# VH-VL binders against q9umr5: the designs that were tried, part 378

Target 1, 268 residues: q9umr5
Amino acid sequence: SYKPVIVVHGLFDSSYSFRHLLEYINETHPGTVVTVLDLFDGRESLRPLWEQVQGFREAVVPIMAKAPQGVHLICYSQGGLVCRALLSVMDDHNVDSFISLSSPQMGQYGDTDYLKWLFPTSMRSNLYRICYSPWGQEFSICNYWHDPHHDDLYLNASSFLALINGERDHPNATVWRKNFLRVGHLVLIGGPDDGVITPWQSSFFGFYDANETVLEMEEQLVYLRDSFGLKTLLARGAIVRCPMAGISHTAWHSNRTLYETCIEPWLS
Below, E stands for the ipSAE of ESMFold2; O stands for the ipSAE of OpenDDE; V2 stands for 0.75 times the mean of E and O plus 0.25 times the DockQ between their complexes.

## First folded at step 18 (VH-VL)

Design kf1 (framework fv_nofazinlimab; at its last look DockQ between E and O 0.72; V2 from the best seeds 0.81)
Fold by OpenDDE, look of step 18:
Order: C-alpha cells, then structure tokens, then sequence
Structure kf1 (fold): chain C 268 residues (1-268), chain A 122 residues (1-122), chain B 112 residues (1-112)
C-alpha cells in the first residue's frame, strides 16, 4: 500500500484548492489515503506561523501514528514553511518525502502584482517598519518577510523564519536540526514564472543579497553553516530540486505535468 | 497632523450589534495600525484588537471570544470596530488609536480618537 | 496574558511636589530587537488618553520635561518632578511587547 499523503495549504487558501491534486494522486496511486488539512483557511492563514505550526502538529500526529511506515507531506506556498517548522519541532516525525510546493523557504521580499494589494510598491521598501515590529510579527506574512536591506532587523525581529533557519541563535537550534534531518527526501518545487514568490529562487533556498542579487542555496549562510541541515541533506542525496517554467503560483497544485514530473515520483 | 474622528454615541439593546467608525485624516493610512480600546464607566482601559489596514488583517483579544470584528477601508481611511452579542457589560467608551510604524519604532498609540460611548440597555 | 500592576492606585499630591508611579509586568517586556515597549498614558477627566512616554523613557512631543520614565525588564516608574494642576487625571502603563496588549489598573492623581 502507498504511504499516506498529508497536504498543507498556503496563504488565503483552503483544501478546495487541491481537488486536482487529489484526483491525480488517486489516479496514479490508487488507494492512497490523502488528507488535506483544513486548518487556518482563508484569513485565518494570517495567524502567526507558530500558532499554525501547533495546530497542524496536532492534526498530523494522529495521522503519523497510524502510519508507522511513514507519510509524505505536500506543502504549498506558505504551507511549506509551516511544514518545515513542523519537521523541525517534531522529534518523532516519520516523514519520508517533504514536498515543498512553491514555498518561500528563504523568505519573501516580493514586488509582484499579487502582493501589491498587500504591499503597494511605495510601501515595499518600508514594509520592514511594520513587519519587524511586535505588531507585524503577529501575522504570518511578516513571519517570513526577509528584507535584504535590513538584515539586522530581520535577524533580530523575525519570530519565525530566522529561527527555523538557524540564522538567529536559539536554544533549540541543534535539536531542530536533528529533527529536520529525519526527513527522507526534501523535494523543492518552484519556477521563474510563479509571479508571487519573490525571488522565485526562494523556493530553492536561494535569495537576495544586499544588492538584490540572487544567490543560490549553496551560497547561503544557512547552507554554509548547515544551520538547519541543508548541507547535510544535500550531501546524502536527500535534496531534489525540480524547477519548472510556465507555471503560475496558483497552478502548482493543479498542473498535471508538474505532478507527474515533480510530485508523483516521490509518492511511492 | 494626524487626527482620528469617531462616529457618534450609540444606544443598543442586549443581543444586538454595534459598529463604530474611526476616520483618519492626515498622514498615510497604510502606514498605520488602528487599535481599539474600550473603557467602562469609572474603569480602566481594555485592549480589544487592532488592524493593519495594508494587510487587511486584524488581531483580536481572545477575551472577547470572537465577538469583535475590526475592518478597514483604505479608500476612505476609515477603520471599523463591530461588537456583536452586546451585553450590559459592553457599555463603555470605545476608542480608536493609531499605531505609527515610524522609523523610530515607537509602536505606541500616539493619536487617539475622541471616543464613542456605547450604551447597552434593555 | 501579561499582567501589569500599578502602584499606588490613588495618588494624592500637593502642588509643586514630586510624584512617582510604579508599574510592574508579570514578565519581561524586552522584545527581540532589544527594545522595551512600555508606554505611559495620561487621561485627564473627560478626555481621551494621551501617550506621554514610549519605550520606557522616551517622551512624546509636547510632553513637559517634568515627566520622566525609567525602568527595565519588569519594573518601571513614571515620575513627575513638580506636579501641576493640569496633571490631574488617571495614568496608565501599557505593554506593547506581548499579545494581547495590556494596561495597568490606572493611578488616579489628585491634588491635595
């Protein structure tokens, strides 16, 4: 039998968005128990990410307990960060494949049409004032806002991303790294035509430097320092990168070609 | 100079809802958060919640168990606080206050509305 | 929730004399950025609250220098060097570090 699949949705999203994915999984892996977690839907997805992590943890623990052979995670957009955090805080998770589906794994510093309603262009450069405050950090979108021009503020004020990345020292860093390394495979999916994740390379742990030049995963300090295990995972062949062009952000979970190429191989 | 002007006094029956408005003038509405605080007669201040208009998102004091809804209209620079299932204990002056995300990181309520008296009586 | 405890709750003061109000938090108000988001508000009779002090010791514009804030961690103090008639009202401390935001009970300053 196939291992159960747990799906975590993204910002302003719900389980309904994954109806096509469910169909694809059922067709290609009949009998697979797929659970799309219907938590923190819609505007509730703006709740602090650690609160979401706790809620999702409570939901996945029973599923994992019933699947001693392991489970697969498919985590979309903001959900990918939630899942990474889940794997970091859970010392007993049994995740075989963690599929990060167009997630801002290294954070967001967007200037796209999608975010303009949230962050007018004129405000993007000043969003750090909001996001790196106690007020802003009460919202998920600020929990992974990564302003390359205000690195000190990011490192000090980020209540989520800087911690799970091990960029800021904290007492759980070693344990979280150990827990995260329990994952069998980390499958990173994203692409240049996403239109939302900015930069799109964030889905592959790439991100801007101080000059807004995109650096790859291997150039990131979190990799070089192996702060949460990326270097170790890569060394043991546990990281899979699956870039795909021509896919918009809202289509990652509904594209058949993407599914067959980047998701299906890891559901066995 | 930024000013906050609130809607007028309200008299409501128990079980009904009230919606108070807070209009901001001056400054950039999108650069602020709007907080809501209430004060029962002769009592102290109680924080209800706040909204960051540019996010269209609000955070609430869980003490109110979902009875409070805070919204904002960026086009009119107006924030709203709706309180449902009103009780006599909800009788209070309701204040809106600005939280300015300035470069100095004050993050305090430096500008207040004039207050809106909400009376809940049968 | 963070509990803010003020003392005294009633503060009768003679004009021209100093006044001091204490505020204690149930946990540290130091935030990740190293700042302490403790505010003091003044509410004169029949008026809206007015912020006097932010981040423990910074005065808002227009606030007389006779007002001063101090403290760290969990213990904070508002001082008025020379109380004036216009200082009559209720003073509140508020923490802005933790959610939910919470106020002290208030200290009623009156002239003897």
Amino acid sequence: as target 1 above (268 residues)
Amino acid sequence: QVQLVQSGAEVKKPGSSVKVSCKASGGTFSSYAISWVRQAPGQGLEYLGYIIPIFGAANYNEKFKGRVTITADKSTSTAYMELSSLRSEDTAVYYCARVDFDEYGSYGMDVWGQGTMVTVSS
Amino acid sequence: DVVMTQSPLSLPVTLGQPASISCRSSQSLVWRDGNTYLNWFQQRPGQSPRRLIYKVSDRDSGVPDRFSGSGSGTDFTLKISRVEAEDVGVYYCMQGTHWPRTFGQGTKLEIK
Scores: ipSAE 0.913, ipTM 0.953, lowest interface PAE 0.5, mean pLDDT 95
Fold by ESMFold2, look of step 18:
Structure kf1 (fold): chain C 268 residues (1-268), chain A 122 residues (1-122), chain B 112 residues (1-112)
Amino acid sequence: as target 1 above (268 residues)
Amino acid sequence: QVQLVQSGAEVKKPGSSVKVSCKASGGTFSSYAISWVRQAPGQGLEYLGYIIPIFGAANYNEKFKGRVTITADKSTSTAYMELSSLRSEDTAVYYCARVDFDEYGSYGMDVWGQGTMVTVSS
Amino acid sequence: DVVMTQSPLSLPVTLGQPASISCRSSQSLVWRDGNTYLNWFQQRPGQSPRRLIYKVSDRDSGVPDRFSGSGSGTDFTLKISRVEAEDVGVYYCMQGTHWPRTFGQGTKLEIK
């Protein structure tokens, strides 16, 4: 029998987006209980990420309680940040595989087709003015907006990303790190043709320096300081990096080759 | 030089709804937020909620939960506030106000509309 | 909700004399960036409110130097060094740090 799978969607998303992924799981792992959480869908996905974390936590508790041998998380886009926060705040989670499906784990600084739809005038160089304010931090996109040209404002204003990355001191940092480190595997998925996540290496904990040069995970201060456990997980052999070219942002959960290569092996 | 022009006064019966418009001119509509504030006759200011038009998402004061809807139309640079299930206590002047995100970090209601009187009576 | 308490609620003042309005918040208005988002508004009779002061002490453009703001944490003051006839109206403090944003009750400034 297979561990239950919990799926967490992204920005402006709903459970229908995962129909192909559900088909793939049913074909390769028949009998697997898969729950696609239908919370904060559509415009509600703009609610503050801590509010979303609280709601998803409440939904996940009974599923985990019924599966004492563990569960898997598949978390797409913004949903990967929700899931990483869940792993930090839940002192009794039993997640084996955390599968992060093209998630902006180090933040977003993108003037992309998806953001052009959200921002009809190019705003990436100016969005920090909204996002690093009390008003902007009340919306999810601003909770992980990471302007490399205003790092001081990011570090001071971020209510979510700077905290879960351990980039700003807080009283729960030690407990959150301990909780995160109980995960069995961290599976990082993304690729250069995503078109939305910017830089796409954010899905692998890479990000821009002040010159917009991408520094990879192992060059990030949060890795080097092991602020929430990335260095420990890597040393333990628990981090799997699965990049794949040729997949656009909305297609990660509907590509069979991606599923077979990057997801299926981790759904024990 | 942002200017906010609101729709005209309204007289409504209890139980109905009202939708007040707030048309912005000047500046970039997608670069700021619009707040809604009301003032009953002889009373103080009461905050209803706000929208950031670029996100298309609003926050509402819990006091008005389920009765207030705030929207924006970026193509016309217009924000709207709709209040439903009107009662006599909702008689007030309704203001829209801009929240600017400038380099000074001023944030707040620096530009106000002229106000829209909404009277709820039998 | 953060409660904003103004005193006095009614302030009769002789022309040319100073005026002082107090505003207290039920919790700190210091936001995580270190700034304090406390605003002061003036509403003249029959008019829309006008912002005078933002971030405790910064005057908006076109606001006369006789208006000044001060305070920190939970205690704030608006001062008018010499009251003029045009200053008649109601003054509100407002906090922008916490959701929902909240106003004080107002202080009605009148000429004796």
Scores: ipSAE 0.811, ipTM 0.915, lowest interface PAE 0.8, mean pLDDT 91
ESMFold2 (binder alone), look of step 18: mean pLDDT 89; pTM 0.921
ESMFold2, look of step 19: ipSAE 0.798; ipTM 0.906
ESMFold2 (binder alone), look of step 19: mean pLDDT 89; pTM 0.925
OpenDDE, look of step 19: ipSAE 0.911; ipTM 0.954
ESMFold2, fold request of step 20: ipSAE 0.810, 0.774, 0.800; ipTM 0.912, 0.901, 0.909
ESMFold2 (binder alone), fold request of step 20: mean pLDDT 88, 90, 89; pTM 0.912, 0.923, 0.916
OpenDDE, fold request of step 20: ipSAE 0.911, 0.911, 0.911; ipTM 0.953, 0.953, 0.953
ESMFold2, look of step 22: ipSAE 0.759; ipTM 0.889
ESMFold2 (binder alone), look of step 22: mean pLDDT 89; pTM 0.921
OpenDDE, look of step 22: ipSAE 0.909; ipTM 0.952

Design kf2 (framework fv_nofazinlimab; at its last look DockQ between E and O 0.70; V2 from the best seeds 0.82)
Fold by OpenDDE, look of step 18:
Structure kf2 (fold): chain C 268 residues (1-268), chain A 122 residues (1-122), chain B 112 residues (1-112)
Amino acid sequence: as target 1 above (268 residues)
Amino acid sequence: QVQLVQSGAEVKKPGSSVKVSCKASGGTFSFYAISWVRQAPGQGLEYLGYIIPIFGTANYNEKFKGRVTITADKSTSTAYMELSSLRSEDTAVYYCARVDFDEYGSYGMDVWGQGTMVTVSS
Amino acid sequence: DVVMTQSPLSLPVTLGQPASISCRSSQSLVWRDGNTYLNWFQQRPGQSPRRLIYKVSDRDSGVPDRFSGSGSGTDFTLKISRVEAEDVGVYYCMQGTHWPRTFGQGTKLEIK
């Protein structure tokens, strides 16, 4: 039998967005128990990410308990960060494949049409003033806002991304790394035509330097220091990178080709 | 010269809802948060919640258990606070206040509305 | 929630004399950026609150220099070097570091 699949949605999203994915999984892996978690839907997805992590944890624990052979996680967009945090804080998770579906794993610093819609009167260059305040950090989008021009503020003020990345020292860093390394495979999915994740390489743990030059995962301090286990995972062949062009952000979970190429191989 | 102008006094029955408005003038609505604070007669100040208009959602004091809804209309630079299931204990002056996200990191409630008296009585 | 405790709650003062108000927080108000988001507000009778001090000791524009804030961590003080008639009102401390935001009980300053 196939391992259960748990799906975590993204910002302003809901379970409805994954109807095609469910169809694909059912067709290719009949009998798979797929659970799309309807927590923190819509505007509630703006709640602090740690609050979301706690909520999703409560939901996945029973599912994992009923699946001693392991489960697969498919986590979309903001959900990918939630899932990474879940795997970091859970010392007893049994996740075989963690599929990060177009997630800003190294954070977001974009001024795309999507962000303009969200912030019609704001520029990315000024969002740090809000996001790195006690007021802004009460919102999920600020929890993974990564301003390359204000690294000090990011490192100090980020209540989420900087912590799960191990970029800021904290007493749980070692344990979180250990927990995260329990994952069987980390499948990173994203692409240049996403249009929302900025830079799109963030889905592969790439990100801007101070000059907004995109550096690859292997050039990141979090990798070089193995602060949360990326280097270790790569060394043991546990990281899969699946880039795909021609897919917009809202289509990652509904594209059949993407599913067959990047998701399906890891659901067995 | 930023000012916050609130809507007029309200008299409501228990169980009903009230919606107070707060219009900002003299500045941009983009890099502010609008906080709501109330003060019962002869009592201190209580923080209800705040909205960052560009995010489109608010953060609430859980004490109110979902009775308060804060919204904002960016096009009119107006924030709203709606309180439902009104009780006599909700009788208070309700204030809106601006939180400015300036480059200096003040993050203070430096501008206040004139207050809106909400009376809940049978 | 962070509890803010002011003392005294009533403060009768003679004109021209100094006044001091204490505010204590139940936990440190130092935020991750190293700043301490402690504010002092003045509310004159029949008026809206007015911020006097932010980040413990910074005065807002237009606030007389006879007002000063000090403190660190969990203990804070607002001082008025020479109380004037216009200083009558209730003073509140507020922490802006933790959620939810919380106020002190208020200190009522009156002229003897």
Scores: ipSAE 0.905, ipTM 0.951, lowest interface PAE 0.5, mean pLDDT 95
Fold by ESMFold2, look of step 18:
Structure kf2 (fold): chain C 268 residues (1-268), chain A 122 residues (1-122), chain B 112 residues (1-112)
Amino acid sequence: as target 1 above (268 residues)
Amino acid sequence: QVQLVQSGAEVKKPGSSVKVSCKASGGTFSFYAISWVRQAPGQGLEYLGYIIPIFGTANYNEKFKGRVTITADKSTSTAYMELSSLRSEDTAVYYCARVDFDEYGSYGMDVWGQGTMVTVSS
Amino acid sequence: DVVMTQSPLSLPVTLGQPASISCRSSQSLVWRDGNTYLNWFQQRPGQSPRRLIYKVSDRDSGVPDRFSGSGSGTDFTLKISRVEAEDVGVYYCMQGTHWPRTFGQGTKLEIK
């Protein structure tokens, strides 16, 4: 009787990472059909995000078709951006709960969990030169890189985030907003001890201004202009914010208390 | 200044593989792309792919159908191109070339290696 | 793939006279930032290619000002105002806007 759950993984990730989440769902909601999509895993998660959106769209269509009463999405990290784009481009989706699990929804301005050894201390301040180029936009992490000190370059160069946020004019903006607003609930999960999402408030549609002061969702231009429906969703009571301290980036899908507090109530 | 020095000429049999190295000196190796381009005798330039070492991953021209592998070793500032299942048509000079990400957006192959001749014959 | 077409493919020129090489792309090379990532390379006999021009018209350091680039969208031109003996070689255009990056066929410049 429970709606099917579709899980979308993050960067350098795979379906195996969600084994504990599957256990929690099985224990609390026996009989729930859970599908963890096995696409663009590992190195392939660096493919351009629009390519990933298209592939995940193809995978979710038959699942949604078999569940006319609706489905839920649990989308982790980079996967939350894939899912938000899915909800915009699919005019026939039947998603009730979109659960965004520590996803950089307003972008990323910090080291990723795969950047290693002996990097210069000013690494993030220089990545805009790579990311806001044709070469950099061919990689997923650059598709949501958001340098608050080069906002004009971000707005011009972004192939993905500036579009799904409605920050740059495009012919599909009105249709995408309409499609996104068909979601039943938007559940935002994240916390200050994540260690990877920077600022961590990006998981709640917060982000830096030019002084690296975090402005919350309601202070963002995309909210104030309701460019893709955040203000409308909040007014409906459809946005749930579930922050939790003490959880590192790789532990969001393997923490029982987080599951019971922030996820389980939305898996009707 | 930035220089790219490639490994020496190779003679290979059909069906084998070759791995060409490209050692960079000068600049910040992690922060530019290394492209690979080849030129068969008397022919034009053909683009194989590139790597951005800071991301640790490469982008490949589909023409080579998974026969090409491009990697980078940040600790030695060296990029590698490996071409497998060699055919006589793969006989060419193989070049590495830098793409710099400067503030003026001049993105192009501004520094080239000396080239590595790969000959595929029985 | 974006096809880059050069003309002529062979260009005999008298010393001291001008030369002009055309390059056409199958798609616009204007990227979303407003820049056009069209490059010109020179390959002298027996040497590696050398970049002459980037972003349609910007000369690299050390490139004589007798070399100039122009064009927009899909149509581009490299001009040499006075050909000198050291200009012998093959000239390639390349687009950097689209994946995969692609080169023109080359134009062989020869002294008559």
Scores: ipSAE 0.818, ipTM 0.914, lowest interface PAE 0.9, mean pLDDT 91
ESMFold2 (binder alone), look of step 18: mean pLDDT 89; pTM 0.916

Design kf3 (framework fv_nofazinlimab; at its last fold request DockQ between E and O 0.77; V2 from the best seeds 0.83)
Fold by OpenDDE, look of step 18:
Structure kf3 (fold): chain C 268 residues (1-268), chain A 122 residues (1-122), chain B 112 residues (1-112)
Amino acid sequence: as target 1 above (268 residues)
Amino acid sequence: QVQLVQSGAEVKKPGSSVKVSCKASGGTFDSYAISWVRQAPGQGLEYLGYIIPIFGTANYNEKFKGRVTITADKSTSTAYMELSSLRSEDTAVYYCARVDFDEYGSYGMDVWGQGTMVTVSS
Amino acid sequence: DVVMTQSPLSLPVTLGQPASISCRSSQSLVWRDGNTYLNWFQQRPGQSPRRLIYKVSDRDSGVPDRFSGSGSGTDFTLKISRVEAEDVGVYYCMQATHWPRTFGQGTKLEIK
């Protein structure tokens, strides 16, 4: 039998967005129990990410308990960060494949059309004033806002991304790393035509330096320091990178070719 | 100078809803948050919640258990506070206040509305 | 929730004399950026609150220098070096470090 699949949605999203994915999984892996978690839907997805992590944790624990052989996670967009945090805080998770579907794993610093209403060009450069405040950090989008021009503020003010990345020292860093390393495979999916994740390489743990030059995962301090286990995972062949062009952000969960190429191989 | 002008006094029946407006003049909502605070007669200040208009959603004090809804219209630079299932205890002056996000990181309510008296009586 | 405790709650003062108000928080108000987001507000009779002090000791523009804020961690003080008639009103401390935001009970300053 196939391992259960748990799906976590993204920002301003809901379970409805994954209807095609469910169809694909049912067709290719009949009998698979797929659970799309309808928590923090719509505007509620702007709740602090740690609050979301707690809510999703409560939902996945009983699913994992009923699946002693393991489960697969498919986590879309903001959901990918939630899932990574879940795997970090859970010392007893049994996740075989963690599929990060176009997630801003290294944060967001974008002003794309999709986010212009939130982050107009004029505002992007100044969003740090909001996001790196006690007021802004009560919103999920600020929890992974990563301003490359204000690194000190990011490191100090980020209540989520900087912590799960191990970029800011905290007493749980070692344990979180250990927990995260329990994952069987980390499948990173994204692409240059996403149009939302900025830079799109963030889905692969790449990100801007101070000059907004995109550096790859292996050039990131979190990798070099193995702060949460990326270097270790890569060394043991547990990281899979699946870039795909021609897919917009809202199509990652509905594209059949993407599913067959990047998702299906890891559903066993 | 930025000013916040609130809607007029309201008299409501128990169980009904009230919606108070707060219009900002002399600036935009793009770099601000709008907080809502109330003060019962002869009592102290109580924080209800706030909205960052560019995010389109608010953060609420859970004490109000979902009875408060804060919204904002960026096009008119107006924030709204709606309180449902009104009780006599909700009788208070309701204030809106601006939270500025400047480089100095003051992060306080530096500009206040004139207040809106909401009376809940049968 | 963070509890803010002011003392005294009533403060009768003679004109020209100094006044001091204490505010204590149940938790440290130091945020992760190292700042302490403690504010002082003045509310004159029949008026809206007015911010006097932010981040413990920074005065808003237009606030007389006779007002000063101090403190750290969980203990804070607002001082008025020479009380004037216009200082009559209720003073509130407020923390903005933790959610939800919370106020002290208020201190009513009156002239003897």
Scores: ipSAE 0.905, ipTM 0.950, lowest interface PAE 0.5, mean pLDDT 94
Fold by ESMFold2, look of step 18:
Structure kf3 (fold): chain C 268 residues (1-268), chain A 122 residues (1-122), chain B 112 residues (1-112)
Amino acid sequence: as target 1 above (268 residues)
Amino acid sequence: QVQLVQSGAEVKKPGSSVKVSCKASGGTFDSYAISWVRQAPGQGLEYLGYIIPIFGTANYNEKFKGRVTITADKSTSTAYMELSSLRSEDTAVYYCARVDFDEYGSYGMDVWGQGTMVTVSS
Amino acid sequence: DVVMTQSPLSLPVTLGQPASISCRSSQSLVWRDGNTYLNWFQQRPGQSPRRLIYKVSDRDSGVPDRFSGSGSGTDFTLKISRVEAEDVGVYYCMQATHWPRTFGQGTKLEIK
């Protein structure tokens, strides 16, 4: 019998988006209990991320309690940030594999054509004015907006990303790091043809410096300071990087080769 | 520079709904938020909610959850507030107000519409 | 919700004399960036509200310098150094730090 799998969706998303992923799991791991959490669907995915974390925590607690041998998380896009926060705030989680499926783990700084209805082209340089305000931080997009040209505003205003990354001192930082480090494996999935996550290396904890040059995970201060446990996890052999080219943002959960290569091996 | 012009007064029966418009002129409609505030006759100000048009979604005061809908039409630079299942205590002047996101952090309702009187009587 | 309490609720003032209105919040209004998003509004009879003060003490454009704001944390004050006839109306404090935004009850300023 396989560990239960919990699936967390992204921005403007719903449980239907995962129909192909569910088929793949059923084929390779028959009998696996898979729960796609049907919370904060559609426009409700714009609610503050801490509100979403609270709601998802309430939903996962009974599932984890029924599975003392552990569970797996598959968390897509914005959902990967929700899941990482869950692992930090839950002192009793039993997650073995945390599978981060094209998630903006170091933030977002992009106004791609795919998101034009929210972020028309040429908005990214000015969105910080909205996002780094009390009004903007009441929406999930702004909770992980990361403008590399206004790092001081990001550090002071972020209610979510700067905290879970340990970029701003807070009283829970030590406890959150300890909780996160109880995960068995961190599986990072993403690729250069995603088209939405900007930079796409955010899915691997890479991000822009002030010149918009991408620094990889091991070059980030949060890694070097080990602020939330990335250096410790890498040294433990618990980080799996699985990049794949040729996949657009909406196709990560519907590509069989990606599933077989990057997801299937971790669903013990 | 920015001006907010609201739709005209409405008289409604209990149980019906009302939709108030707020048309913005001047400035860039995508660059600010629109708040909705009401004031019952002889009473103070009460915050209903707001929308940030570029996100296309609103936040609602819990008191009105399920009865209020706030939307924006970017093509006409117009925000809307709809209140359903009207009750006599919903009789009020309804205001829209702009929140500007400037470098000074002057977040607040700096530009107000003229107000729309909604009367609910049986 | 953050409760905003104004005092007094009615303020008769002699023309040319100072006026002072208190506003207290049930929670600190300091936002994580260090700023305090406490605003003051004036509503003259028959008119829409007008913002006077933002961020505790910053006057909006076109507001006379006889209006001043002060305070920190949970305790705030609006002062009018010399009341003029045009100052009659209702004054509201409002906090924008927390969701939902909330107003004080209003203080009716009258010339006695």
Scores: ipSAE 0.809, ipTM 0.905, lowest interface PAE 0.9, mean pLDDT 91
ESMFold2 (binder alone), look of step 18: mean pLDDT 89; pTM 0.916
ESMFold2, look of step 19: ipSAE 0.808; ipTM 0.908
ESMFold2 (binder alone), look of step 19: mean pLDDT 89; pTM 0.920
OpenDDE, look of step 19: ipSAE 0.905; ipTM 0.951
ESMFold2, fold request of step 20: ipSAE 0.796, 0.765, 0.777; ipTM 0.905, 0.889, 0.898
ESMFold2 (binder alone), fold request of step 20: mean pLDDT 89, 89, 89; pTM 0.918, 0.918, 0.917
OpenDDE, fold request of step 20: ipSAE 0.903, 0.904, 0.902; ipTM 0.950, 0.950, 0.949

